# Designs tried in a protein design chat: VH-VL binders against Uncharacterized protein AF_1118. Part 39

Target 1, 158 residues: Uncharacterized protein AF_1118, of Archaeoglobus fulgidus (o29147)
Amino acid sequence: EDFSMDAEQLAVVLLKNTISNLEMSNKFVEILDNSGSDSVYQNLWGVIYGALAVMAVNNEVTTALLDEVSKSQELSSKVGDAINSLGENSTVVFGDVNGSKGLTLILRKESEVLQNGSYPYSDNETLSEAYARVVAEFTSRSVDFIVKLFSKIDEAWV
Key: E = the ipSAE of ESMFold2; O = the ipSAE of OpenDDE; V2 = 0.75 times the mean of E and O plus 0.25 times the DockQ between their complexes.

## First folded at step 18 (VH-VL; framework fv_rolinsatamab)

Design X1 (from Q1 with heavy chain D100E, light chain A50D; at its last look DockQ between E and O 0.02; V2 from the best seeds 0.00; counts 0 for: pae E 14.8 > 2, off the site)
Fold by ESMFold2, look of step 18:
Structure X1 (fold): chain C 158 residues (1-158), chain A 122 residues (1-122), chain B 107 residues (1-107)
Amino acid sequence: as target 1 above (158 residues)
Amino acid sequence: EVQLVQSGAEVKKPGSSVKVSCKASGGTFSSYAMSWVRQAPGQGLEWIGRIIPIFGTANYNQKFKDRATLTVDKSTSTAYMELSSLRSEDTAVYYCARSEYYWSGRNYFDYWGQGTLVTVSS
Amino acid sequence: DIQMTQSPSSVSASVGDRVTITCKASQGISSYVAWYQQKPGKSPKLLIYDASTLQSGVPSRFSDSGSGTDFTLTISSLQPEDFATYFCQQHNSYPLTFGGGTKVEIK
């Protein structure tokens, strides 16, 4: 059994996964719209504020921890060593400008795969056709979702 | 154990203002929302507004929007309701009431203060 | 605003009686109803939320039913400590609104 992929095969898999994630996002919005209750969007503001509250507390904790790290020679040195290691290996991780390695190789292959009209997504669509369709739908549904979400802010907040 | 303790009764003249306090204890002040509800003698309950302590933002029943001000002091875990331009129909018991708002979005009140009687008389 | 119309305004009943209190919303509120008990001189106490869920420590003789616009609180066997005024409250939309109350008198 072969557990490896070349970069083009990996790009196809990643594009299929991206398309699928956007399709799921579009279906999630459709489910919210079909809920039959304006209170779903009103209550989503409560969920959003809860998530923001957790993030705000986490930021306060992180700031306090960073202050203590800055006072410790040992911990500061460990952070510095990690940053230097990433910088010394940045081309391996991020790649080069011509896309021959790292992340830029995958991005270049994704562009090449989308320009090739022969890669299938489904029985009736190529990858490029599916990607164009799902991006257009996601853009439209995202605008509609945001309009609906913010239209309920007056009923929940000031 | 959650407790909401309100300030004492007030007697006010028409046209004046009143500020009622509600001190919370038992649990974190920022993990819930605080509403204010009033009850005129022998009558039902009327929601005035809600404040969210972690953000300091409030929303109001439109009936009270130009006269009511909700604030919080996070350092003392205390919520405040100020009602201005008082008139005789504002005579009521004023309650603070807590709800969970983050996880459920449910706006039912599991804990209530003891109430503060505000009497507006000429 | 969603009006909550509560009926009856008062009821006199004997210990052991079944008491029902109804609440009608002026528009659909799904199951987002809560019920409160208020004894004279005291603050309201939450009994039931979401039209079926008993708050912790509330006796099982209290129950609720309904969906949409029509909701009912039932006390299956009235006890002496149940003398109080009962309110419904919708939490579907702001402004939050309450029913007018039902005074239950034991006698």
Scores: ipSAE 0.000, ipTM 0.505, lowest interface PAE 14.8, mean pLDDT 79
Fold by OpenDDE, look of step 18:
Structure X1 (fold): chain C 158 residues (1-158), chain A 122 residues (1-122), chain B 107 residues (1-107)
Amino acid sequence: as target 1 above (158 residues)
Amino acid sequence: EVQLVQSGAEVKKPGSSVKVSCKASGGTFSSYAMSWVRQAPGQGLEWIGRIIPIFGTANYNQKFKDRATLTVDKSTSTAYMELSSLRSEDTAVYYCARSEYYWSGRNYFDYWGQGTLVTVSS
Amino acid sequence: DIQMTQSPSSVSASVGDRVTITCKASQGISSYVAWYQQKPGKSPKLLIYDASTLQSGVPSRFSDSGSGTDFTLTISSLQPEDFATYFCQQHNSYPLTFGGGTKVEIK
């Protein structure tokens, strides 16, 4: 999937999720608005489509993540910055709705790490907050790496 | 509006098991933890355990660790509590209750089910 | 486990009265105390958490104070709908524990 889809195609993807497409879209918009980037909506819609497709892959886990990210200006900014940086490479980076490659694969892997691995947290954080922080930081730090990896060695994340 | 709707009253024999359901509507099921709390007739509240739906992992009161099993069905936003080896002292109203899930256990309950009476008698 | 000792077990009061309920923790729990109201045949209702945060929709006549081990719930002016049983709960650590409850009855 190159994520150069129209609104109808996006709707089909979102309807396949157990989470309402409206809820997911609203949360994503909230994150973008909180990102502090005035150009976030001027970027290619492929980024938005890709991000929404990624959300569809992680289903309810992503919903919980989005809730926490949207509540944090810092995390929203990190995610927004990452999305903006990936905007020019949206068709290469985000992967597919099945989570088999690209960012969708990364998030699936992160979910596995959350469940089976060790990650930094504080006593006052919820599990979702901790995960949201880790994911946001990881995404931000790995933007350049992601662009390169998705074009050449995305299978390395499997 | 967030609602927690529990299954109906149960009458059980000693030694048997009971499984109570709690269906959540409104809000995001995976964004919160679900706890179970019981209250014997005329008595106080006793915390049984907590489950985090996104992980399916539960934390139990040591008193119930060997007899209580918490599960969830994320597709239906339903939480379940099964209590085995029932005794007469298990007679109580059982509540499901929603909370944030903190590492430290900072859990207070902002929404409650209507309660399920479980009566254990020979 | 942290024990929450609640007192009194019952109190008789009239409409307009000031009512105070006390909860003592067996060890320091910072400000991690919640208060609930329960009416007969109904589930508990959250009133206050973190020992100072009033739950949305709860009347301002409800307040609490305290930190460490001693906590108090105050109803500044008792209303007819306030006759109920009240519980404290520590949300500092597992296992979560509740006070024994205080029944506020009509005098």
Scores: ipSAE 0.024, ipTM 0.629, lowest interface PAE 4.3, mean pLDDT 78
ESMFold2 (binder alone), look of step 18: mean pLDDT 89; pTM 0.929

Design X2 (from Q1 with heavy chain D100E, light chain A50D T53R Q55E H91S N92Y Y94T; at its last look DockQ between E and O 0.03; V2 from the best seeds 0.00; counts 0 for: pae E 9.5 > 2, placed apart)
Fold by ESMFold2, look of step 18:
Structure X2 (fold): chain C 158 residues (1-158), chain A 122 residues (1-122), chain B 107 residues (1-107)
Amino acid sequence: as target 1 above (158 residues)
Amino acid sequence: EVQLVQSGAEVKKPGSSVKVSCKASGGTFSSYAMSWVRQAPGQGLEWIGRIIPIFGTANYNQKFKDRATLTVDKSTSTAYMELSSLRSEDTAVYYCARSEYYWSGRNYFDYWGQGTLVTVSS
Amino acid sequence: DIQMTQSPSSVSASVGDRVTITCKASQGISSYVAWYQQKPGKSPKLLIYDASRLESGVPSRFSDSGSGTDFTLTISSLQPEDFATYFCQQSYSTPLTFGGGTKVEIK
């Protein structure tokens, strides 16, 4: 792990990891689709796994940021008091509403990096192009999977 | 199609320094990290460090951090490794090797340079 | 630092043989292992990454398995072009480290 990077560099690294995890999730959906629609229907874990993979991508970005928080002994001890101290203490962890510090700074930088077409992802793609591709692919596969699943449910429960 | 072409073999005296170049072509130089790995004669592989060209930031194996310097010239798509205070034990083939720069899971080397033999002898 | 212990150091085999090479990490590294082939006088070539993903253009006779600390590279039916030295590499944390190598030689 490298914590000597500024917020922009950290955002680039986090986005590369998010894209890579989405590519893995898309491959998992391909494997489920290639195994046949009936086996996927009878095993609803495939549907649950697909939804959790999308959530895990967002959680990996959040987890990386929370790992930074966990290195602070002060902030870690405050997690135990979260029930009674949310609100005015949330700025220490999440930053201000304009994204000038804390977690909101990183999220703002991620948005800025995605809007900037000059950050490369691979030989063929920028970060913004790769992110758009993997999100579009995930969306398309999720819709196709859900349509196929519900068509089999209609057949099974006549 | 991706190629990493390194500078030629060098013979150096103990106490001197060496600077090896690695020119990338056929791919996007700034999309990846560049590592340097060495192999002493008949020995295994040893990672020296990594540089991310678009940021110019480098991470070093602790063993080399005081003697190794990694730099890039983005305009020529060329990475450089300089090793100072050379000793006979530094005699090895030095490779540049390309990787992605993920936090985890994909720090493997898909393309390697041809290697540069550096011989340190008095 | 994560130490990668590779065995055996050499294997004497014939064309058509099944060859198995093992690599053990000094701590858990999930599935973050890559395997390389190196022929004499040449640079290493990536074969497999993430302990199961076959690199493009690598023959299907190469496979691997493992997670955690124990990893295995298998060549199901050795071909003449497979006589080389093989290395494992952990990609889990810096410094990135390699196994000591396994030389696959003609019997």
Scores: ipSAE 0.011, ipTM 0.565, lowest interface PAE 9.5, mean pLDDT 73
Fold by OpenDDE, look of step 18:
Structure X2 (fold): chain C 158 residues (1-158), chain A 122 residues (1-122), chain B 107 residues (1-107)
Amino acid sequence: as target 1 above (158 residues)
Amino acid sequence: EVQLVQSGAEVKKPGSSVKVSCKASGGTFSSYAMSWVRQAPGQGLEWIGRIIPIFGTANYNQKFKDRATLTVDKSTSTAYMELSSLRSEDTAVYYCARSEYYWSGRNYFDYWGQGTLVTVSS
Amino acid sequence: DIQMTQSPSSVSASVGDRVTITCKASQGISSYVAWYQQKPGKSPKLLIYDASRLESGVPSRFSDSGSGTDFTLTISSLQPEDFATYFCQQSYSTPLTFGGGTKVEIK
């Protein structure tokens, strides 16, 4: 995928994936409801452009990952918090095509996780559970970085 | 409802190859590991190998490492098993079986295909 | 490879009987054992996994016990639909291996 595309283009691509628009939206609503945040819906588009994009690099894994996140209060909360933080700047998303900046960094990291499996795990969790946990934590930890990047290279967040 | 539907019965000559398909419907194809298990007539179950669609890489029983090839087509949610250099002792019903993929390595098969009879005879 | 020795190979029983099937692993496999039921001409069906978890939809008359090397499947009261072949399976390490099977047949 071309990570230089703007938020709307990426959203269209994500919605055109094998996962139905309705399915993705419904699952994300569940995550938002589980997040415990009262303001998550105020940042709905930030969620769509941010959270869905972060988890939708592989369209065939997106549903599974969303399911795992939605099943965990902790993960849902982490994602929700991150989304709210990003949502405060909801008009801006994404980085460069190399995945070195902005939201594209998270996307690149996700791709690396899927390719080499270099992430923490426990003996009793499934691959999807481990991956979902890492994605959620990474997203949460990367919020400040993304905001900083947005402020410095806002043209990448079109 | 999750279903695994396999291709039809095969009759092969010794030395030839067979490729069996397993189409999954319901659930998420990439979230699970797909194993292949065979059962010779009146015999027990023998694990051939496992593939994880997310990675596209397979693990094989050493017994089949040189003859079995597992692949997947994620776009059609279909798993394939190819077995080459067929022998009469390869005559068996071949099953695809889905399992959760755990880091602990545990696999139990909650859904099975209907089985594909492969007969190898001269 | 881990061998799963299943016993008995066959058992004749009547409806209402208590049936016990044993599986012995050649080495310690913790609780990574599953049990399957297979009827003639059909694919195996998962009954119990992780040595204690009953698969959804499986009757409570099926139970499993054991850890380490010795595992036991018990059918508390055999029903007509329970006449079949049962297999144990270890998932402790690859290659995954199955027991030889136990055929439960009508006395």
Scores: ipSAE 0.036, ipTM 0.632, lowest interface PAE 3.1, mean pLDDT 78
ESMFold2 (binder alone), look of step 18: mean pLDDT 88; pTM 0.923

Design X3 (from Q1 with light chain S30Y A50D T53R N92S Y94T; at its last look DockQ between E and O 0.10; V2 from the best seeds 0.00; counts 0 for: pae O 10.4 > 2, placed apart)
Fold by ESMFold2, look of step 18:
Structure X3 (fold): chain C 158 residues (1-158), chain A 122 residues (1-122), chain B 107 residues (1-107)
Amino acid sequence: as target 1 above (158 residues)
Amino acid sequence: EVQLVQSGAEVKKPGSSVKVSCKASGGTFSSYAMSWVRQAPGQGLEWIGRIIPIFGTANYNQKFKDRATLTVDKSTSTAYMELSSLRSEDTAVYYCARSDYYWSGRNYFDYWGQGTLVTVSS
Amino acid sequence: DIQMTQSPSSVSASVGDRVTITCKASQGIYSYVAWYQQKPGKSPKLLIYDASRLQSGVPSRFSDSGSGTDFTLTISSLQPEDFATYFCQQHSSTPLTFGGGTKVEIK
């Protein structure tokens, strides 16, 4: 029952771990860039899948969410569509569901935490500030694509 | 600000069980991890395991997997560690310690309970 | 399991001395090391996390350095309240493991 309260706390945990993993991924990307290897960046979708795989391996929350999604045909279809949209173009927008339950509730709560909350990430950063920082660092080499992606996410939720 | 208050010292016989409590106050309980760490007299620190209240799941050091049980009561912001089949070598101070939960391995303990001495003697 | 080898096991020092404590991890742990101070009969107190960030209220005479496998805690000018046992801890992977401790004693 009171899933909305648990969903907010779950969204905070997901965001903290997503930010932490992006920080690690940014460091890994820096090492790869200094090595002169471009193969990992020839396919943006491959980079996204690589980042998601690292998150899935290191995140108990992600595996629990994937288990719940796999038990629902509706959620599985929505997640599949979102993943395919990320790989196709820069005009991708998240779905228009009201986010009353399930995975869409968690995604809406993450957006709310980022937009309207002052939740801490560290002693001198909120979750919103940390998220913006790590995304900006990640996108320094593909700024146009990522800016368009986040603009589409913001439009979908406001 | 954040405070962790543990239950009092215990004297136990070999083969019995002990359950130590750790009540948290001054912060959000559900989204943090609570670990249990023990210290035998004059010895170093040994991590027993952790529980993450929002997920209700616990991870154990393999050394303690068969005997330790970590639980939580979110309504009272209290974590519990139960250790069964006690032996004399289990005599130690048992601490609860809080961290943020990060899958990336940034799990350091910013707040510690005062410790609970568990003495196992015949 | 990642073993943390801490040295020395003890050091005798005077007020004002520079004290250096080392920890070596059995495999790479990036910068995921934390340092704790423990006084007799008390719980550990976090000093430094992520191999450079001081916990709030910790004096600036405490610092650390290192990455990968080799880490060092330095007390630049030992004070009377610094006589204690110090532990390193890796938090790169579970099980979380601690060094054996370094007792800093008055000479």
Scores: ipSAE 0.012, ipTM 0.552, lowest interface PAE 9.0, mean pLDDT 72
Fold by OpenDDE, look of step 18:
Order: sequence, then structure tokens, then C-alpha cells
Structure X3 (fold): chain C 158 residues (1-158), chain A 122 residues (1-122), chain B 107 residues (1-107)
Amino acid sequence: as target 1 above (158 residues)
Amino acid sequence: EVQLVQSGAEVKKPGSSVKVSCKASGGTFSSYAMSWVRQAPGQGLEWIGRIIPIFGTANYNQKFKDRATLTVDKSTSTAYMELSSLRSEDTAVYYCARSDYYWSGRNYFDYWGQGTLVTVSS
Amino acid sequence: DIQMTQSPSSVSASVGDRVTITCKASQGIYSYVAWYQQKPGKSPKLLIYDASRLQSGVPSRFSDSGSGTDFTLTISSLQPEDFATYFCQQHSSTPLTFGGGTKVEIK
């Protein structure tokens, strides 16, 4: 893949990525909703619990690593240097209030692309239209799914 | 309805170059990628490369990277494939074919041109 | 590169027959397989993508199954218009690659 593109092109790609991710997530929710089985919600809670357990373990590992780093002046210095480097390059990385560089430039370009509303997404709709549609649909379905999921939380551990 | 219309048959000498065009209509040219696929007589299909019109970026089969050049004219919704240093084994029907460009998993071809026969002979 | 090995190269069948075509990938490609129909002198036509998704307008007698490395196109009841050459294609990664083709002929 060629990543040598300008900020506007990157914005279009990022937006398309966001739309696609939401579409996939929405489809996942749809699949679960259409499963017609209460067990899918119970099992999903099991997965979530498992994920949380893994995260907890990971946090313990992270804490152990941080403790080890804190015991080493060399490692602490490296972390400090990295933070300083980021600080020294903060404007380059994050940009400025005018959106002239860094992340703010990308956000500005995304906004401009969405406001323009002329960039293509498919044969039937623009990028802006697609984004609006997918956000609306995903939000609606997500809320419904969340209600259903939480309604089964008691049953998941009975 | 989406249509891809290619330029006419070509007869070329070895060592020369050929440029085939593919004009798209009935859809959004910039919303998709255009690939080129060739088929030698009685043989299978071989992917040459893909171009993404909105970005002007092209990806090539390594086999053709040094000889194939993909371009587009967004104003006319036309894609072009140029193949240089032609050899007899380049004799084939060349197709343009549309696909999505976002994910690699979406690189299937839902619309095809009618094909352009390129004959390379001394 | 991912090689797609298609079999058989040809099959003789009659109208009403069940026809099965196999495609094997040299490595795992999830469900990213497409199938095309090509008639003499014509361009390929998309039949199925993602190994299970039927292209709009394609008759339901066409179906596909498989995941990973082994995929199968099935024509449940062959019709006169189905005599053609069929190709599989992996759309998992570039370079995109096709099977060698299967010619379905009249017995």
C-alpha cells in the first residue's frame, strides 16, 4: 500500500475506515439479535467477563513492569526521555488550534470532507451520507442491544 | 447499470508498448478500484494490478511491476493500462474489472469490461 | 503468493445434474473466495464472493461452501445456460490469484 497521500486523502481513508468499522460492528449486533437465543447473551457476558479477567491480569503484569522500571534509573531515564521528546514535538504531533499540522490538521480535514459532502462512498451515497446513516443505525441498534444484554445479566450467572 | 467499455483490439510487434483504455459509466468511478486482469488463449486469469482513482495509487503484481503502468483520468472516468516491452507471451485478452479498494478482502470483481485482445507477433 | 488449485479441469454433465467444483488455497484465506462464470468470447461474471454470498441476480442453484483452504462451488441442478468455464479467485491478499478454471461441458 502507498501511504504517500495528503491530509485530505488520509481523512477520506480514515473516515471510510470508521464507517466500515461501524458497519461491521452493527452487523455483529444484528447477528446476535437475530440469533433468537437467550444463551447468546449469556455467553457474551461470559466472554466479557473473561476479557475483564484478562485485562485484570494484564494490569497486574503492567504494574509489575512499572515497578521494575521504577527500580532502574536507566529505564526511568529512557521513559523520561521519551516523554520529553513527545513534549518537544507536541505541536508537530498534536497540532495547533488552527489545525495546521499534526492530529488537528487531520481532524480539520475530516471536518471539511464531511462538510463538503461530495466525496464518494458508494454508487448510491456520499461519504457524508454514509457516515450519517451508519452512525444513526449503529446508535439505534447498539442501544437496543445493550438493553437486551443487560436484561440477561442475572440469568448469565444463575 | 455499471458498464465498463474497453478500447479495441491491438496488434503489436515484440518490444513495443500497448495502452488499453477502460471507460466506466453508471456508477461512481472514484468509489471503487480498477484492476486489470489478462487471459491468454485457452488459459486462466492473471491479475496485473489495481489502481485507486481517488488517490491515484496503484499496486502491481510483481511479475508486471517493471512493465505495467496503470493510470486514470477521473474527469472522463477512464482507466488505462500500458504494458511495455511486449513479448509473444503477452498475447491475451486484457480485462478491466471493478472492485472495492478498502479491504483486501473486498477485492472481488463485480463488473468487468468486455476485454481487449492484444496480439504480439513479429 | 497464494496459489489456487482448482479441480477438475473439466467435467461432462447433463441438464439437471449436480456439479461440484473444488478450489484449494495454498494457505489459509478465511472465506475470501469468489467464483466466476465465463462463457466463450465473454467476460467473467461474478457469481459468489466471500465463499457464501451470492451476487445479486445469480440463481439460487449456485452455492459455495468452505473456509480456510478448501472451497466448493455447487450447481444443484445444471441448466442449459450453465455450460461454461468457472473460476475461483482468492480475494484475501495481493497479488490476487485465480484457479485454473473448470469447463463444464455437455455430456
Scores: ipSAE 0.005, ipTM 0.606, lowest interface PAE 10.4, mean pLDDT 84
ESMFold2 (binder alone), look of step 18: mean pLDDT 88; pTM 0.921

Design X4 (from Q1 with heavy chain D100E, light chain G28S Y32W A50D T53S Q55E H91Y; at its last look DockQ between E and O 0.03; V2 from the best seeds 0.00; counts 0 for: pae E 16.7 > 2, placed apart)
Fold by ESMFold2, look of step 18:
Structure X4 (fold): chain C 158 residues (1-158), chain A 122 residues (1-122), chain B 107 residues (1-107)
Amino acid sequence: as target 1 above (158 residues)
Amino acid sequence: EVQLVQSGAEVKKPGSSVKVSCKASGGTFSSYAMSWVRQAPGQGLEWIGRIIPIFGTANYNQKFKDRATLTVDKSTSTAYMELSSLRSEDTAVYYCARSEYYWSGRNYFDYWGQGTLVTVSS
Amino acid sequence: DIQMTQSPSSVSASVGDRVTITCKASQSISSWVAWYQQKPGKSPKLLIYDASSLESGVPSRFSDSGSGTDFTLTISSLQPEDFATYFCQQYNSYPLTFGGGTKVEIK
């Protein structure tokens, strides 16, 4: 049937969902940064690795799955295994450098929408402006957290 | 089936506050967002804000940002809307309304509470 | 804020009539519009979302058309249960905003 959204409208919807999910992911990283307990260290690392690898995925399920995973030590370990598998199969899942298929096709379309500069996100913000804001916040918080996490990894290995 | 049950009608004096509750059942707590919408007598609908119950984070209509507070009690699956510094023009029916999948950006409302009449009079 | 201008504010119609209701957005909202029905003393009920999709249990006599700034809700053959007030709502950006409403009354 021909009820599907065209590629540009799909990219707009996915970007809005990605921005919203990244805003929530920034809060998730902040919560994990406050946790500091070695007794949950492997669970936190598994969750964070899974979250970082999956956060670029523009999918409506991503944040709900991440939240459920963060509540379970067993699921966190399984997500870590899945992330390793994604790395081993990266071209199949993520696509090619030309953006012809997989995730890279979606990212190319999202880049094209962002370059337009006329798509609104919220009151007085375009998609481009909101995306830049959220990415900057996510990068800053993730770097701080990763540095702290790796400092604790170094302490644990004797 | 998703069901949203709100607290009963309130009569308040100008300058006071009101807190309306909305108990949710049958929904998937991890996936939805809860909005509050009001309707003054004979008037249209006005969005106050939304809260994401699993994280407790809220977005507000700028018109209400200094007077409205949205909260959630996760243990009882109950959302709350508090409106302070009440005026006669705040007399309205207040609805809670859910959006499926807070990550979707699809902020239309598929389920609504029964409404809570708040009357502000001296 | 995106203003949703809804017209007419009311319409008198008979059972079997075709009724059209228009919403105009102050700027492009693509297809991110929903329509609600509200009967007296009741909460709004979702009819249509994404400017094309009927909510489950909504009769097929309800449809909409439009994209960008101009949207129309159509009731192809009015039934007795359709006498109500109808609202459009945009969800392209915050704050979420509604049209002023259209009351469909019996003639």
Scores: ipSAE 0.000, ipTM 0.478, lowest interface PAE 16.7, mean pLDDT 72
Fold by OpenDDE, look of step 18:
Structure X4 (fold): chain C 158 residues (1-158), chain A 122 residues (1-122), chain B 107 residues (1-107)
Amino acid sequence: as target 1 above (158 residues)
Amino acid sequence: EVQLVQSGAEVKKPGSSVKVSCKASGGTFSSYAMSWVRQAPGQGLEWIGRIIPIFGTANYNQKFKDRATLTVDKSTSTAYMELSSLRSEDTAVYYCARSEYYWSGRNYFDYWGQGTLVTVSS
Amino acid sequence: DIQMTQSPSSVSASVGDRVTITCKASQSISSWVAWYQQKPGKSPKLLIYDASSLESGVPSRFSDSGSGTDFTLTISSLQPEDFATYFCQQYNSYPLTFGGGTKVEIK
């Protein structure tokens, strides 16, 4: 499950970055506008509110990732679709600040993946470009799995 | 605006070690590579090594592999270069320089620190 | 290691002159060359990368040409602020290497 990231995790990353509130908002708007989905805004906010509870867990992904996503219509669309899908399941548990379960556990795993540096890439792309591409692709393809996984975690711990 | 601010000038004895710091501000730290380049008085530029903060791993010029150690503190966005077993010929201005991290190794430097003079003399 | 031979080592010129600096690589480096400007007591400044891409904020009087082993930096009309030392750098392979520099001086 290397380099897997969901929209909620992306939201956490955005909040963790040392970017001004305006810059963060602009990046979100850019990605959402590129996604071409009108409903993505309200869905994204649902995800962001959940992410606020776990925003301090991962500090490895940078603003450069978001820049690369925002510059690509394809990647923005993939992220947008993923956010919409997750937004429809906003009641799913995000985990705790200690990273012991749920989304926070995934964030810990993601940090480990980044440190290992094992992910698909092409010769002439930057690390950020490769990561952005992988994040968008895996987020889009793994949304259903993530939701199901989180649901199972909730059932296991509640 | 991206800025790289280095530590102050150093005067060292032969055989000793020096550790120079480079604090980055503006932009992001972990998405870029940080290289160290030195310049002896009146001479050209010499690449020492490169570190990728996100991985914490460094690539060295073979000339310095046994004496140079590159590290980073991601929490403070600071890169460090330590050079041991100093010699008089190590007297130079040492620069930290930022570059995009390309898998192909396309490392050109768009931002530079102000430089740190290291003088090695008995 | 790839050696970058830069010529001339120095050139005297006047404001308005066309200045040409050459960098020759010991082996093909494709287009993976960058050019820097350095003024006394200052750090190098990136001018051009990928043998043709002008860095943001760099005047259009600076240009680069070449591929393979031979590269040329040209200042079409030298300005007072252009008196400095210029360096080429290859990033085709490690270790990264620089040219010896060319000092552009006032005639």
Scores: ipSAE 0.033, ipTM 0.615, lowest interface PAE 3.7, mean pLDDT 78
ESMFold2 (binder alone), look of step 18: mean pLDDT 90; pTM 0.935

